# Designs tried in a protein design chat: miniprotein binders against q96jn8r1131to1294. Part 148

Target 1, 164 residues: q96jn8r1131to1294
Amino acid sequence: TLEFLENHGKNILLSNGNRTATRVASYNQGIVVINQPLVPQLLVQVRIDFLNRQWTSSLVLGVITCAPERLNFPASACALKRAAWLLRGRGVFHNGLKICEKFGPNLDTCPEGTILGLRLDSSGGLHLHVNGVDQGVAVPDVPQPCHALVDLYGQCEQVTIVNP

## First folded at step 12 (miniprotein)

Design a33
Fold by ESMFold2-Fast, scan of step 12:
Structure a33 (fold): chain B 164 residues (1-164), chain A 83 residues (1-83)
Amino acid sequence: as target 1 above (164 residues)
Amino acid sequence: SKEEELFKRAEELAKRALKLLEKGDYWFAAYLYLLAAELALEAGNPELAFEYARKAIELAKKSGNEYLLKWAEDLLEKIKEEL
């Protein structure tokens, strides 16, 4: 049973048995982390429930390799400059450094109802899945253990964990 | 020691980069060589770090990835300070 951790950004409210995360204020402080390590072949999926188009940027997805249970999360995931691999817009970021300009679809334009997934392959390659379609390897060789992270930034105010 | 662990990890990443190179995955190979170079430098082996960073530059150029190229060039400058 996948859930969001009780340790999260200060603007997050968890509901639905810790499977739904809602950002209840502002545009930031919306980081949530899955309660189990992302082990090879585990597909972690979230559905975009609500978008507020007051903002131009939207959610960020990725993994962190530090222990998340007691981590003091920054205002946005992109402020993590250690142990973080993130997908934002069309870019891929390693510890705050853009390492790829164009990967997959633009996350800032995914509509409500989109299901986004993260999975590690047997070689430690991080895959993005969009509505069930594997977009390919975004980052090779993610160290383990690692944890799936979603930053409900900007437009994205609610996500729900969905099972395969 | 921690330095020995870092060295072994760097060597492992470099071997994986070589296999990706055989498949023509230049971008991924460059990225892994960059990680290997950083670990080799942290392990106190700037000579090995230099070799990995040089390979990363070549592969970043082949892939056309300007970000990895800049990272590799910046890292190479830092490595030269410790040679």
Scores: ipSAE 0.285, ipTM 0.700, lowest interface PAE 3.4, mean pLDDT 89

Design a34
Fold by ESMFold2-Fast, scan of step 12:
Structure a34 (fold): chain B 164 residues (1-164), chain A 83 residues (1-83)
Amino acid sequence: as target 1 above (164 residues)
Amino acid sequence: SKEEELFKRAEELAKRALKLLEKGDYWRAAWLYLLAAELALEAGNPELAFEYARKAIELAKKSGNEYLLKWAEDLLEKIKEEL
């Protein structure tokens, strides 16, 4: 059973059997991580439940390759400088640097109800899925083991893990 | 040995990079060559690491990817220290 880990950003409250994450304050401190390693062909999906449009940017998705159970999370996922590959807006980021300008849809504009998925292919390529549609390879070879991460940043105040 | 395992992984990454290059996917090919170069260096083969890093520089320039170019240039400098 996929759940969010109990180790999370300071502004997060978990509910619904640790399958729903709500950011209860501000715009940051909203990082959550899936409890199981992202192994090839496992599709991890979250639904955007609530957006607060007073903020400009929205959620970040990605993977981390460090052990998340005792990680001291920074204010935003983009501050993770070592073991993170992140999708933010239309960009792909690694080690705090933008490595691709335009990939997939703009995550800052996805509406409530959008289902976002992360999956590794058999070659270790990280795929983004949007409403069931594979957007292609965002990162060609992610070191394993890795864990799926969601940063409830800015507009995105709530997400829920959903099954395929 | 661990060195043989690293070498095999580096070769596999380089083969995948070549397939991406055939499709005109320069920035992803550069990324895989960079990973291959790191593994080749760790496996004790700086000559192979040099060739992969050099290819990554070429492809990073073609893709206009400043992040990958910096990574490739920094890695090439480290590789030169081992040659």
Scores: ipSAE 0.076, ipTM 0.511, lowest interface PAE 6.2, mean pLDDT 86

Design a35
Fold by ESMFold2-Fast, scan of step 12:
Structure a35 (fold): chain B 164 residues (1-164), chain A 83 residues (1-83)
Amino acid sequence: as target 1 above (164 residues)
Amino acid sequence: SKEEELFKRAEELAKRALKLLEKGDYWRAAFLYLLAAELALEAGNPELAFEYARKAIELAKKSGNEYLLKWAEDLLEKIKEEL
């Protein structure tokens, strides 16, 4: 069973058997990580439960290649260096640097109820799924092992892990 | 054994990069060539690493991708120290 790790950003509260993550303060310190490595063909999905439009940017998701159980998370996922492959807005980022522009839909505009998924294909390519639709290969080959990460940044204050 | 496995992985990445290049996907091809170059260097084959890194520089320039270009240039300097 997929759950969020007990190690998370300081503004996170886990509930629903560690399957729901809520950011209870501010706009940052909202990183959560899935408890199992993202292995090829495993589809990890989260639903956007609550958006606070007081803030301008929103949820970031992706993978990290470092061990998450003991990691001191930075204030935002974009501050992770040499360990993270991230989707933010329409960009793809690694080591805090944008490596691709205009990939998939704009994550800053996804409404409540949107289901976002991450999956590795058989070649190690990272795919984004939006409401069940594969958006294509965001990163051609992700180092393994890696772990799915969600940063409840800005507008996105709650997500829940959902099964297909 | 370990070096042979790294070499084989590098060749597989380069083959995938070539397939992407044939489809005009310069950005992703450059990315895979850079990974292939890193593995070739780790496998003790700086000559092969140099070849892959040089291709990655060309493709990064074609795609206008400054991130990949900087990665490729940095890797090429490291490879030159092993030649």
Scores: ipSAE 0.165, ipTM 0.583, lowest interface PAE 4.9, mean pLDDT 87

Design a36
Fold by ESMFold2-Fast, scan of step 12:
Structure a36 (fold): chain B 164 residues (1-164), chain A 83 residues (1-83)
Amino acid sequence: as target 1 above (164 residues)
Amino acid sequence: SKEEELFKRAEELAKRALKLLEKGDYWRAALLYLLAAELALEAGNPELAFEYARKAIELAKKSGNEYLLKWAEDLLEKIKEEL
């Protein structure tokens, strides 16, 4: 089954059989990665459990194409300079560089209870799902293997993996 | 060789970019050409990298994507230094 890896950002505490991630300090150091590769048609979903509106920006979702088990995570996913494809706010980012201004809904404004999903289509295109609605292809042809990543940044202090 | 592996990946990306062009998906096609150009440059083929980067510029302009346009223009200048 899907779990968060025990290798994670230093401010993360895992619970609920490694299916819930809580950021227990500050606004950063909150990167978590799913324990198995994102393979075509697998829908990985997380629910936003708790938002601290003291902060202005919120969670980042995406994939990394490097091995995550022993990776030394930076303070923020956007500081990953290699092998990262990320959705932050409305934008799509590759290795820290914005490559698309407006892709889907603003992730900084998603309320508690929102379910966010990542899925690869049969052509390797990365899709974002919001409350079950496919937002389309955020990134075409993601290199394999890749792993789903969530950065509990800013407002987002807790997420839980949920089944489709 | 490592260069052959990079070359093959670049060609695969360019092939997929053509399929996106057939669907009218210009900015994603531009992204795949940019990635192909980087791989071709790393493989020691600046001529192929130049061809892919030029296609990326055209498609970034067509889609109005200023971020991919800047990346493509920066990459093209780097490629020119190795021609």
Scores: ipSAE 0.304, ipTM 0.676, lowest interface PAE 3.2, mean pLDDT 87

Design a37
Fold by ESMFold2-Fast, scan of step 12:
Structure a37 (fold): chain B 164 residues (1-164), chain A 83 residues (1-83)
Amino acid sequence: as target 1 above (164 residues)
Amino acid sequence: SKEEELFKRAEELAKRALKLLEKGDYWRAAHLYLLAAELALEAGNPELAFEYARKAIELAKKSGNEYLLKWAEDLLEKIKEEL
């Protein structure tokens, strides 16, 4: 069963059998990691449950290629300088550096109820799915093993893992 | 001000912690008090931060959560520096 790891950012509370993550304070310290490695054929999906429009930017998602138990959780995922491939707004970032300007929809504008998915294809390409629709390859060859990461940043205060 | 907003949020978290405490949810109540203490300290109110951190220590001990207990003890030492 897919669950968020109990090792997470300080502002996170897990509930619903570790399938729901809520950021209960501030705008940051909201990183969560999925318990199982992202392997080809596995589609990991989260639903945006609650947005607080007091903040201007929203959630970040992607993968880390380090062991989750060795991750020191920074205030935001974009502060990760090693082993991180992230989607934020319309950009794709590798270790804090923007490698693509315009990929998929703007994650800062996705409404409550949006289902976001991450999947590896047979060649190790990382795909973003939005409400069941494959947006294409964001990153062509992700090192393995890797783990799906969600940063409940800014507007996004709650997500829940959903099955396909 | 920013300080006033942080203070208000700290109080809101502490209020939520009290509701969890009424349900016997010591672990989650301790966590919310820790977050409230951090915000109170950031807002420049170490007296309030001390009160919340002390409650968090007591509840973390009742819940058996070693991680929350360590966090609460470390935070209390930091708060004492500003008292």
Scores: ipSAE 0.000, ipTM 0.204, lowest interface PAE 15.0, mean pLDDT 84

Design a38
Fold by ESMFold2-Fast, scan of step 12:
Structure a38 (fold): chain B 164 residues (1-164), chain A 83 residues (1-83)
Amino acid sequence: as target 1 above (164 residues)
Amino acid sequence: SKEEELFKRAEELAKRALKLLEKGDYWRAAYYYLLAAELALEAGNPELAFEYARKAIELAKKSGNEYLLKWAEDLLEKIKEEL
């Protein structure tokens, strides 16, 4: 079964059988990683449970290619550099730099209850799904193995893994 | 062989890049050419890698993507060492 790894950002508390992640302090140190590699056709989905509108920006989704089990997580996913391909706001980022300006809906404005999904197609293209709707290929040819990552940054203080 | 598989993959990626270029998707075309150039170099074909990297530079400039331009320029320097 899909769970969040026990190795996570220091402000995270896992509950619900490691399927719910809550950021209990501040606005950062909220990175969580799914316990299984994101293999082609596997759809990993999380639901936004709680947004604190005290903060401006919100969650970041993506993949990392480094082994996550013993990784020293930085304060935010953007600091992971070459190992990370990230969706933040409407941008697509790799190596800390924006490689696409406008892709999919603005993640900073998704309301509570939104279900966000990540999936690799058979060609290694990373897809974003929003409430069951495939937004298309955000990142082509992601190196494998890779692992799905959620950064509970800013507004997003709680997410739960949901089954398709 | 491993080299033959890398070469075929590089050509497939370059073909996808050309398709994206035909649609005016400059940044994704540059990205695919960069991936193709990396694989061509790894496959032992620096001549092909050079061609792909040059196309990536042109398209990265056209898309205004400084990240892809830096990657392409760095890769081109590595390719020149193998020629």
Scores: ipSAE 0.006, ipTM 0.286, lowest interface PAE 9.1, mean pLDDT 86

Design a39
Fold by ESMFold2-Fast, scan of step 12:
Structure a39 (fold): chain B 164 residues (1-164), chain A 83 residues (1-83)
Amino acid sequence: as target 1 above (164 residues)
Amino acid sequence: SKEEELFKRAEELAKRALKLLEKGDYWRAAYFYLLAAELALEAGNPELAFEYARKAIELAKKSGNEYLLKWAEDLLEKIKEEL
C-alpha cells in the first residue's frame, strides 16, 4: 500500500494512515516521499486538497534517486542536488537547473481537486498524468531505483494519495 | 577503478544521447551529452568531455533550449581550464 514516509519536511503532518500530508506552517519545509520505489507501470497519484492563494507558487513533484528514509530534506525540493528530477510550474528541473521550459500544464495554476500522477514507462521515461491524462515524457531514462516526491510548496497545503 | 566506472557511465550516457538524436529528440540528447561530459571530466578525460560538451551546444541550439545551452557553455569553460 502506498503511503508517505515518516521522514518528511518539518512542517508536514501526516494523517489518514499516512496517505494525507498537510503543511501546517509557512510556505516551505513541505517535502514528502512515497514509501516504495517508483517501479515501471506503478502509477502514484496525489490529489490537491487545499490551496492557500496567499502564496504565488504551488506544489512541485518529481523523483529522487537517493535513499529517502534518513535524508535531511532541504527547505525546498529545488535545493536538492543531482539526485532529483522535478516538475515546477511549467518547467522540468535537474540539480536545480531548468532543463525544459514548457511541459504539461502550469502546476502553479492547478485547482483544488486536481489529481497529479507520476509513472515510469518501460523505457524508464518519467510521465506526468493530470486528471488521468498522460502529459508525455518529462524526463527520459530516469535512473533506478527512484522514489516519487511531492513538495507542498507555497499555495499547496494539503495532498492525499489516491488509488488509480 | 573509480575513473574506469565514470568513463563507462559516460559512454553509456553518450550512447543514449545518440539514440535520442536519431529520434529527433534534440533537447534530451543535449541533456545526456551534458551528463556524459561531466562524468568524462570527473574521470580525468577533458578531451572527451570537450567533444561531448560541443555536441551538447549544437543540440541545445537546434532545440532552442537556452537553459541547456547555458549549462553547456559554462561546462565548456570549466573543461578548457583542464586542457
Scores: ipSAE 0.012, ipTM 0.461, lowest interface PAE 7.8, mean pLDDT 87

Design a40
Fold by ESMFold2-Fast, scan of step 12:
Structure a40 (fold): chain B 164 residues (1-164), chain A 83 residues (1-83)
Amino acid sequence: as target 1 above (164 residues)
Amino acid sequence: SKEEELFKRAEELAKRALKLLEKGDYWRAAYMYLLAAELALEAGNPELAFEYARKAIELAKKSGNEYLLKWAEDLLEKIKEEL
C-alpha cells in the first residue's frame, strides 16, 4: 500500500497510518515522499486537506530519482539541483531550472479538497492529474526509478494519500 | 560498456524528440534534444552532442522558451571545449 516514508522534512508529522502528512511549523521543511517507486501507469494521488492563507505560495509536487530513504532533505524541494522534476505554481522545473512557464492550473490557487495526481505514461512522461482530469505531459521523460514527492510548502499544511 | 549505454540512451531520446517535433511540440522536443546532448557528451561523442544542442537551440527559439535556450547555449559552449 501507498504510504509516506518515515524520512521526511523536519516540520512534518505523519498520521493515519503514514497516509496523512501535516506540516506543524513555519512554511518550509515539509517534504514527504511516497514509499514505493512511481512505476508506469501507477496513479499516486494526494488530497489538499488544509490551507493556511497566512502564506502566499503553496505545495510543490513532482518526482526525484535519488534514493529517498536516507536523503537529507533541503528546506524546500525547489532547492534540489539534481535528480528532481517539480511542478510549482504554473512552472515545470528540471533540477531547479524552469523549463516551462505555464503548465496546467496554478498550484498556488488550488482549494482545499483538490486531488492532485502524478502518473508516468508508458514512455516515461510525467502527467499531472487534477480532480481526476489528466492535464497532459508536464515532463516528457523522467529517468527511472523515480519517487513521487510532495512539498507541503507555504499555504499547504496537510495532505492525505487518496486511492484512485 | 557504460559509454555504449549512454550513447544508446541519447539516440533513443533524440528519436523521441523527433516524434515530438513532428507533432509541433517544440519546447518538449528541445528539452529532449538537450537531454540527448548531455548524454552524448558524457558518452564521449562531442560531435553528436553538438548536433543535438544546435537542434535544441533552434527549437527553443521556435517555442520562445528562454530557459531552454539559455541551457542549450551554455551546453553548446561546454561541448565546443571538447571538440
Scores: ipSAE 0.686, ipTM 0.868, lowest interface PAE 1.2, mean pLDDT 92

Design a41
Fold by ESMFold2-Fast, scan of step 12:
Structure a41 (fold): chain B 164 residues (1-164), chain A 83 residues (1-83)
Amino acid sequence: as target 1 above (164 residues)
Amino acid sequence: SKEEELFKRAEELAKRALKLLEKGDYWRAAYIYLLAAELALEAGNPELAFEYARKAIELAKKSGNEYLLKWAEDLLEKIKEEL
């Protein structure tokens, strides 16, 4: 059961049983959200399927605590100034405010085939996993319920949900 | 009540920040103290918010995190307006 919600950015096309998201136009309007809440210890993973290096920045990954089924998505996830915790490049962002300059690998340089994961620990710490390797706590004490979000921004034009 | 719920959440966050501090995790501790300060202020307790914001400033400086330092300093000025 993990799928991307049918409420998504306007440039997204879902396929493969709503497990693959493709951005079919431009560089933005590519936000997708996982259908199930990110409960502690659930590892949600996506694989980068296609990168268009015409653009400089790449995907953004994180969580939102607002109800996603009827959310009016902005053009990019970084425009979310409320109830959003995001990883972009090497930065960690709380409601649009950078709170850490350098965390984990640079998401703008991850190649096709990279598997990125999000998981909450028992204390509400949000972990980033890269190709199965836990990068540690990107954001401590994320409020719950929350949902995993992927912004197919810039270079990243396709991702697929992958089981552990 | 909502005020009591906010206050209790602020105290829980402060305890978590203290555990991070004990591990030497200064920037994450500063971040959690900032969340605790905002909740304490929302709960109508600017004195407690002031203490948490001051701890956040100290820890943001120790970690060299200019972003958290700016947030903490801005929040401290807002808290002072209510003292």
Scores: ipSAE 0.577, ipTM 0.840, lowest interface PAE 1.6, mean pLDDT 91

Design a42
Fold by ESMFold2-Fast, scan of step 12:
Structure a42 (fold): chain B 164 residues (1-164), chain A 83 residues (1-83)
Amino acid sequence: as target 1 above (164 residues)
Amino acid sequence: SKEEELFKRAEELAKRALKLLEKGDYWRAAYWYLLAAELALEAGNPELAFEYARKAIELAKKSGNEYLLKWAEDLLEKIKEEL
């Protein structure tokens, strides 16, 4: 069973057996991490439950390669630097660098109800799934072990883990 | 073997870097060479890792990207320990 770790960003409240994450304040401090390593072929999915259009940017999705259980999370996932590969807007980012400019749909415009998934293929390639559709390889060769991360940034104030 | 798989993947990333370099996309080429270097090192080939890391340094300098340059220089020092 997949759950969000009880170690999370300061503005997060977990509910629904740690399967729902809500950001209860501001626009940041909203990082959550899945409780199990993202192993090849495991599909981790979250549904966007609530968007607040007061903010400009939205949810960031990705993986981290540092141990998350006792990590002191920064205000936003982009501050994780070399440890994180992130999908933000239409870009793929690593270590503060935009390594791909047009990948998948624009995450800043995905509506409530959208289901976003992360999966590693057998070669360690990170895939994004959107409403069940594989968008392809966003990042080749993610270092192992890695963990799926969601940053409830800006507009995205709530997500829930959903099964395939 | 795991080493052979990592080696093949390192070469595939280096091919991606070369295509970007041919288009004049220096910082993205540097980025892919850095990933190729890390995989080559993990595959037990520090000589190939050194080659890729050196290319990444050159391209990071050409792009003016201090972040990539620091990453490449740090990786090169690690590679030199394995040589």
Scores: ipSAE 0.012, ipTM 0.344, lowest interface PAE 8.5, mean pLDDT 86

Design a43
Fold by ESMFold2-Fast, scan of step 12:
Structure a43 (fold): chain B 164 residues (1-164), chain A 83 residues (1-83)
Amino acid sequence: as target 1 above (164 residues)
Amino acid sequence: SKEEELFKRAEELAKRALKLLEKGDYWRAAYLYLYAAELALEAGNPELAFEYARKAIELAKKSGNEYLLKWAEDLLEKIKEEL
């Protein structure tokens, strides 16, 4: 069973058997990681449960290649440079660089109830799924092992892991 | 060795980039060549890193991706210092 790792950003509270993550303060310090490695064909999905519209930016999701169990998480996922491949807004980022400007829907405007998924294909390509629809390859090759990451940044204050 | 693992990984990335290039997927091919160039440089092979970075520049230009182009140009300058 997929769960959020108990090591997480300091503003996170886990509930529902570690399947729901809530950011209880501010706009940052909201990184959570799935404790099972993202292996090829595994689809990890989260549902956006609550948006606080006082903020303009919203969640970031992606993968990290460093060991997450004892990681001292930074204030935002964007600070995880070489170890992270991230989707933010419509951009795809690695090592602090935007490698694609317009990929998939704008994550800053996805409404409550949206289901976002991450999956590796057999060649190590990272796919984004939105409400069950494969958006294509966001990153052609991600090193393994890697772990799915969600940064409850800005507007996004709660997500829940959902089964495919 | 660690250098041998990095070198092998760089070659695998470059091989995948060539397949994407053959499909006309220029920006993803550019990304893989850039990643391969970084790993080749880390493995102590600046000559190979230079070849991959040059291919990435051409493909970034074809795809109109200014971000990958800047990464490739910056990496190429770094590689030149090791040649």
Scores: ipSAE 0.331, ipTM 0.698, lowest interface PAE 2.9, mean pLDDT 88

Design a44
Fold by ESMFold2-Fast, scan of step 12:
Structure a44 (fold): chain B 164 residues (1-164), chain A 83 residues (1-83)
Amino acid sequence: as target 1 above (164 residues)
Amino acid sequence: SKEEELFKRAEELAKRALKLLEKGDYWRAAYLYLMAAELALEAGNPELAFEYARKAIELAKKSGNEYLLKWAEDLLEKIKEEL
């Protein structure tokens, strides 16, 4: 069973059997990580439950290759400069370095109810899925083991893991 | 050894980059060559890292990807210091 880890950003509250993450303060300190490694063909999905339009940017998602159980998370996922592959807005980032300007839909404009998914293909390529539609390969090769990460940043104040 | 594992990984990434290149997927191929160059440099082989970084520059230019081009150019300068 997929759940969010109890180790998370300090502004996160977990509920619904650790399947719902709510950011209860500010705009940051909202990183959560899935409790199981992202293995090839496993599709991890989260639904955007609540957006606060007070903020401009929204959630970030991706993977980390460091052990998440004991990690001291930074205020935002974009502060991770090692062992992190992230999708933010329309950009794709490798350890803090933008590698693609425009990939998939703009994550800053996805409405409430959007289901976002991460999946590794058999070659280790990281795919983004949006409302069940594979957007293609965002990162051609991610080292393994890796763990799916969601940063409830800015507008995105709540997400829930969606059962496949 | 760790160095041998890094070498094998770099060669695997370079082979996959070639397959992407054959399909006309230039920016993803450039990314894999950059990863291969980083691993080759980490493995203590700046000569191989240099070859991969040059490939990455060529493919980043073909794809018009300014981000990968800057990374490849910066990496190439770093590699030159180890030659």
Scores: ipSAE 0.710, ipTM 0.864, lowest interface PAE 1.0, mean pLDDT 92

Design a45
Fold by ESMFold2-Fast, scan of step 12:
Structure a45 (fold): chain B 164 residues (1-164), chain A 83 residues (1-83)
Amino acid sequence: as target 1 above (164 residues)
Amino acid sequence: SKEEELFKRAEELAKRALKLLEKGDYWRAAYLYLRAAELALEAGNPELAFEYARKAIELAKKSGNEYLLKWAEDLLEKIKEEL
């Protein structure tokens, strides 16, 4: 069973058997990580439950390659640098640099109810799924093992893990 | 062995890069060549790592990708230490 790790950003509250993450303060300190490695063909999905439209940007998702169980999370996922490959807005980022522009839909504009998925293909390429639709290869090869990460940043104040 | 597994993975990534070139996907091909170079270096084959990194530089210049150029520069310095 997929759950969010109990180690998370300081503004996160876990509920629903650690399957729902709520950011209870501010706009940051909202990183959560899935408890199992993202292995090829595993589709990890989260639903956007609540957006606070007083903020401009929204959630970031991606993968982290360092051990997450006792990691001291920074205020935002972008500060993880070499450890993280991230989807933010329409960009794909690693180590403070933009890998790709205009990939998939703009994550800053996804409405409540949107289901976002991460999957490694059989070749180790990272895919984004939006409402069941594969957006293609965001990152051609991710070092393994890696874990799926969601940063409840800005507008996005709650997500829930959902089954395929 | 671990080294043999790394070598085979590097070859797989290089083969995938060639297929992406056929589709005109230059930046993803360059990314895979750089990953292949990293794995070849880790497998103890700096000569192969150098060949993959050279190909990646060629493709990174073609795509104008600053991320790939920075990565290639750092990796080439490391490869030269092992040659």
Scores: ipSAE 0.518, ipTM 0.786, lowest interface PAE 1.7, mean pLDDT 89

Design a46
Fold by ESMFold2-Fast, scan of step 12:
Structure a46 (fold): chain B 164 residues (1-164), chain A 83 residues (1-83)
Amino acid sequence: as target 1 above (164 residues)
Amino acid sequence: SKEEELFKRAEELAKRALKLLEKGDYWRAAYLYLWAAELALEAGNPELAFEYARKAIELAKKSGNEYLLKWAEDLLEKIKEEL
């Protein structure tokens, strides 16, 4: 079923059948992508397993519409120049440009055990789910195909894909 | 062609923006108009890009979204260069 792609950031180690991603060095180079396109009604969920509070910011979550198999990942997801819609802190970003200041809870303060989900609705709106609670439409009308992305940045050193 | 695909996508985004506007969702509507304006400009249609960007400004102001307003202002400078 759902797994993280073998193409990932330099500092990532995959385990648990490619369902767990661990950042083993530094604070960056931690981008992972889900192996299947995010299609309407599919809920992709990851659990925050380990936070290193030495760092200030935490994980980034979102989608990309470029083919992920041979992507040359930047040091952080925030540096993606094209075809990326990201949630960081409380902000929503379109290709690196902030489009909403405060959406949902602050991702920089979510504790270990938090389950974060991404889902497309029937109109192509991207939803964030936090511990089973739909936060609403973060990005309307995401182009397809698109792929769920997690950036294990800063505090977030490990996530695991979990089923609903 | 690429220009035809960009134009079609811009129109689709603008139609979605109008539906959001009808529901009173001002900032998301402004966002889609801005994205549509960028695609219209890339498609070689600065007149259409100007029209969409102008709508986005009004909606960004109405929603109090300073980020979308800044995007619209920057985009209008680019559009002006192509008119």
Scores: ipSAE 0.724, ipTM 0.883, lowest interface PAE 1.0, mean pLDDT 91

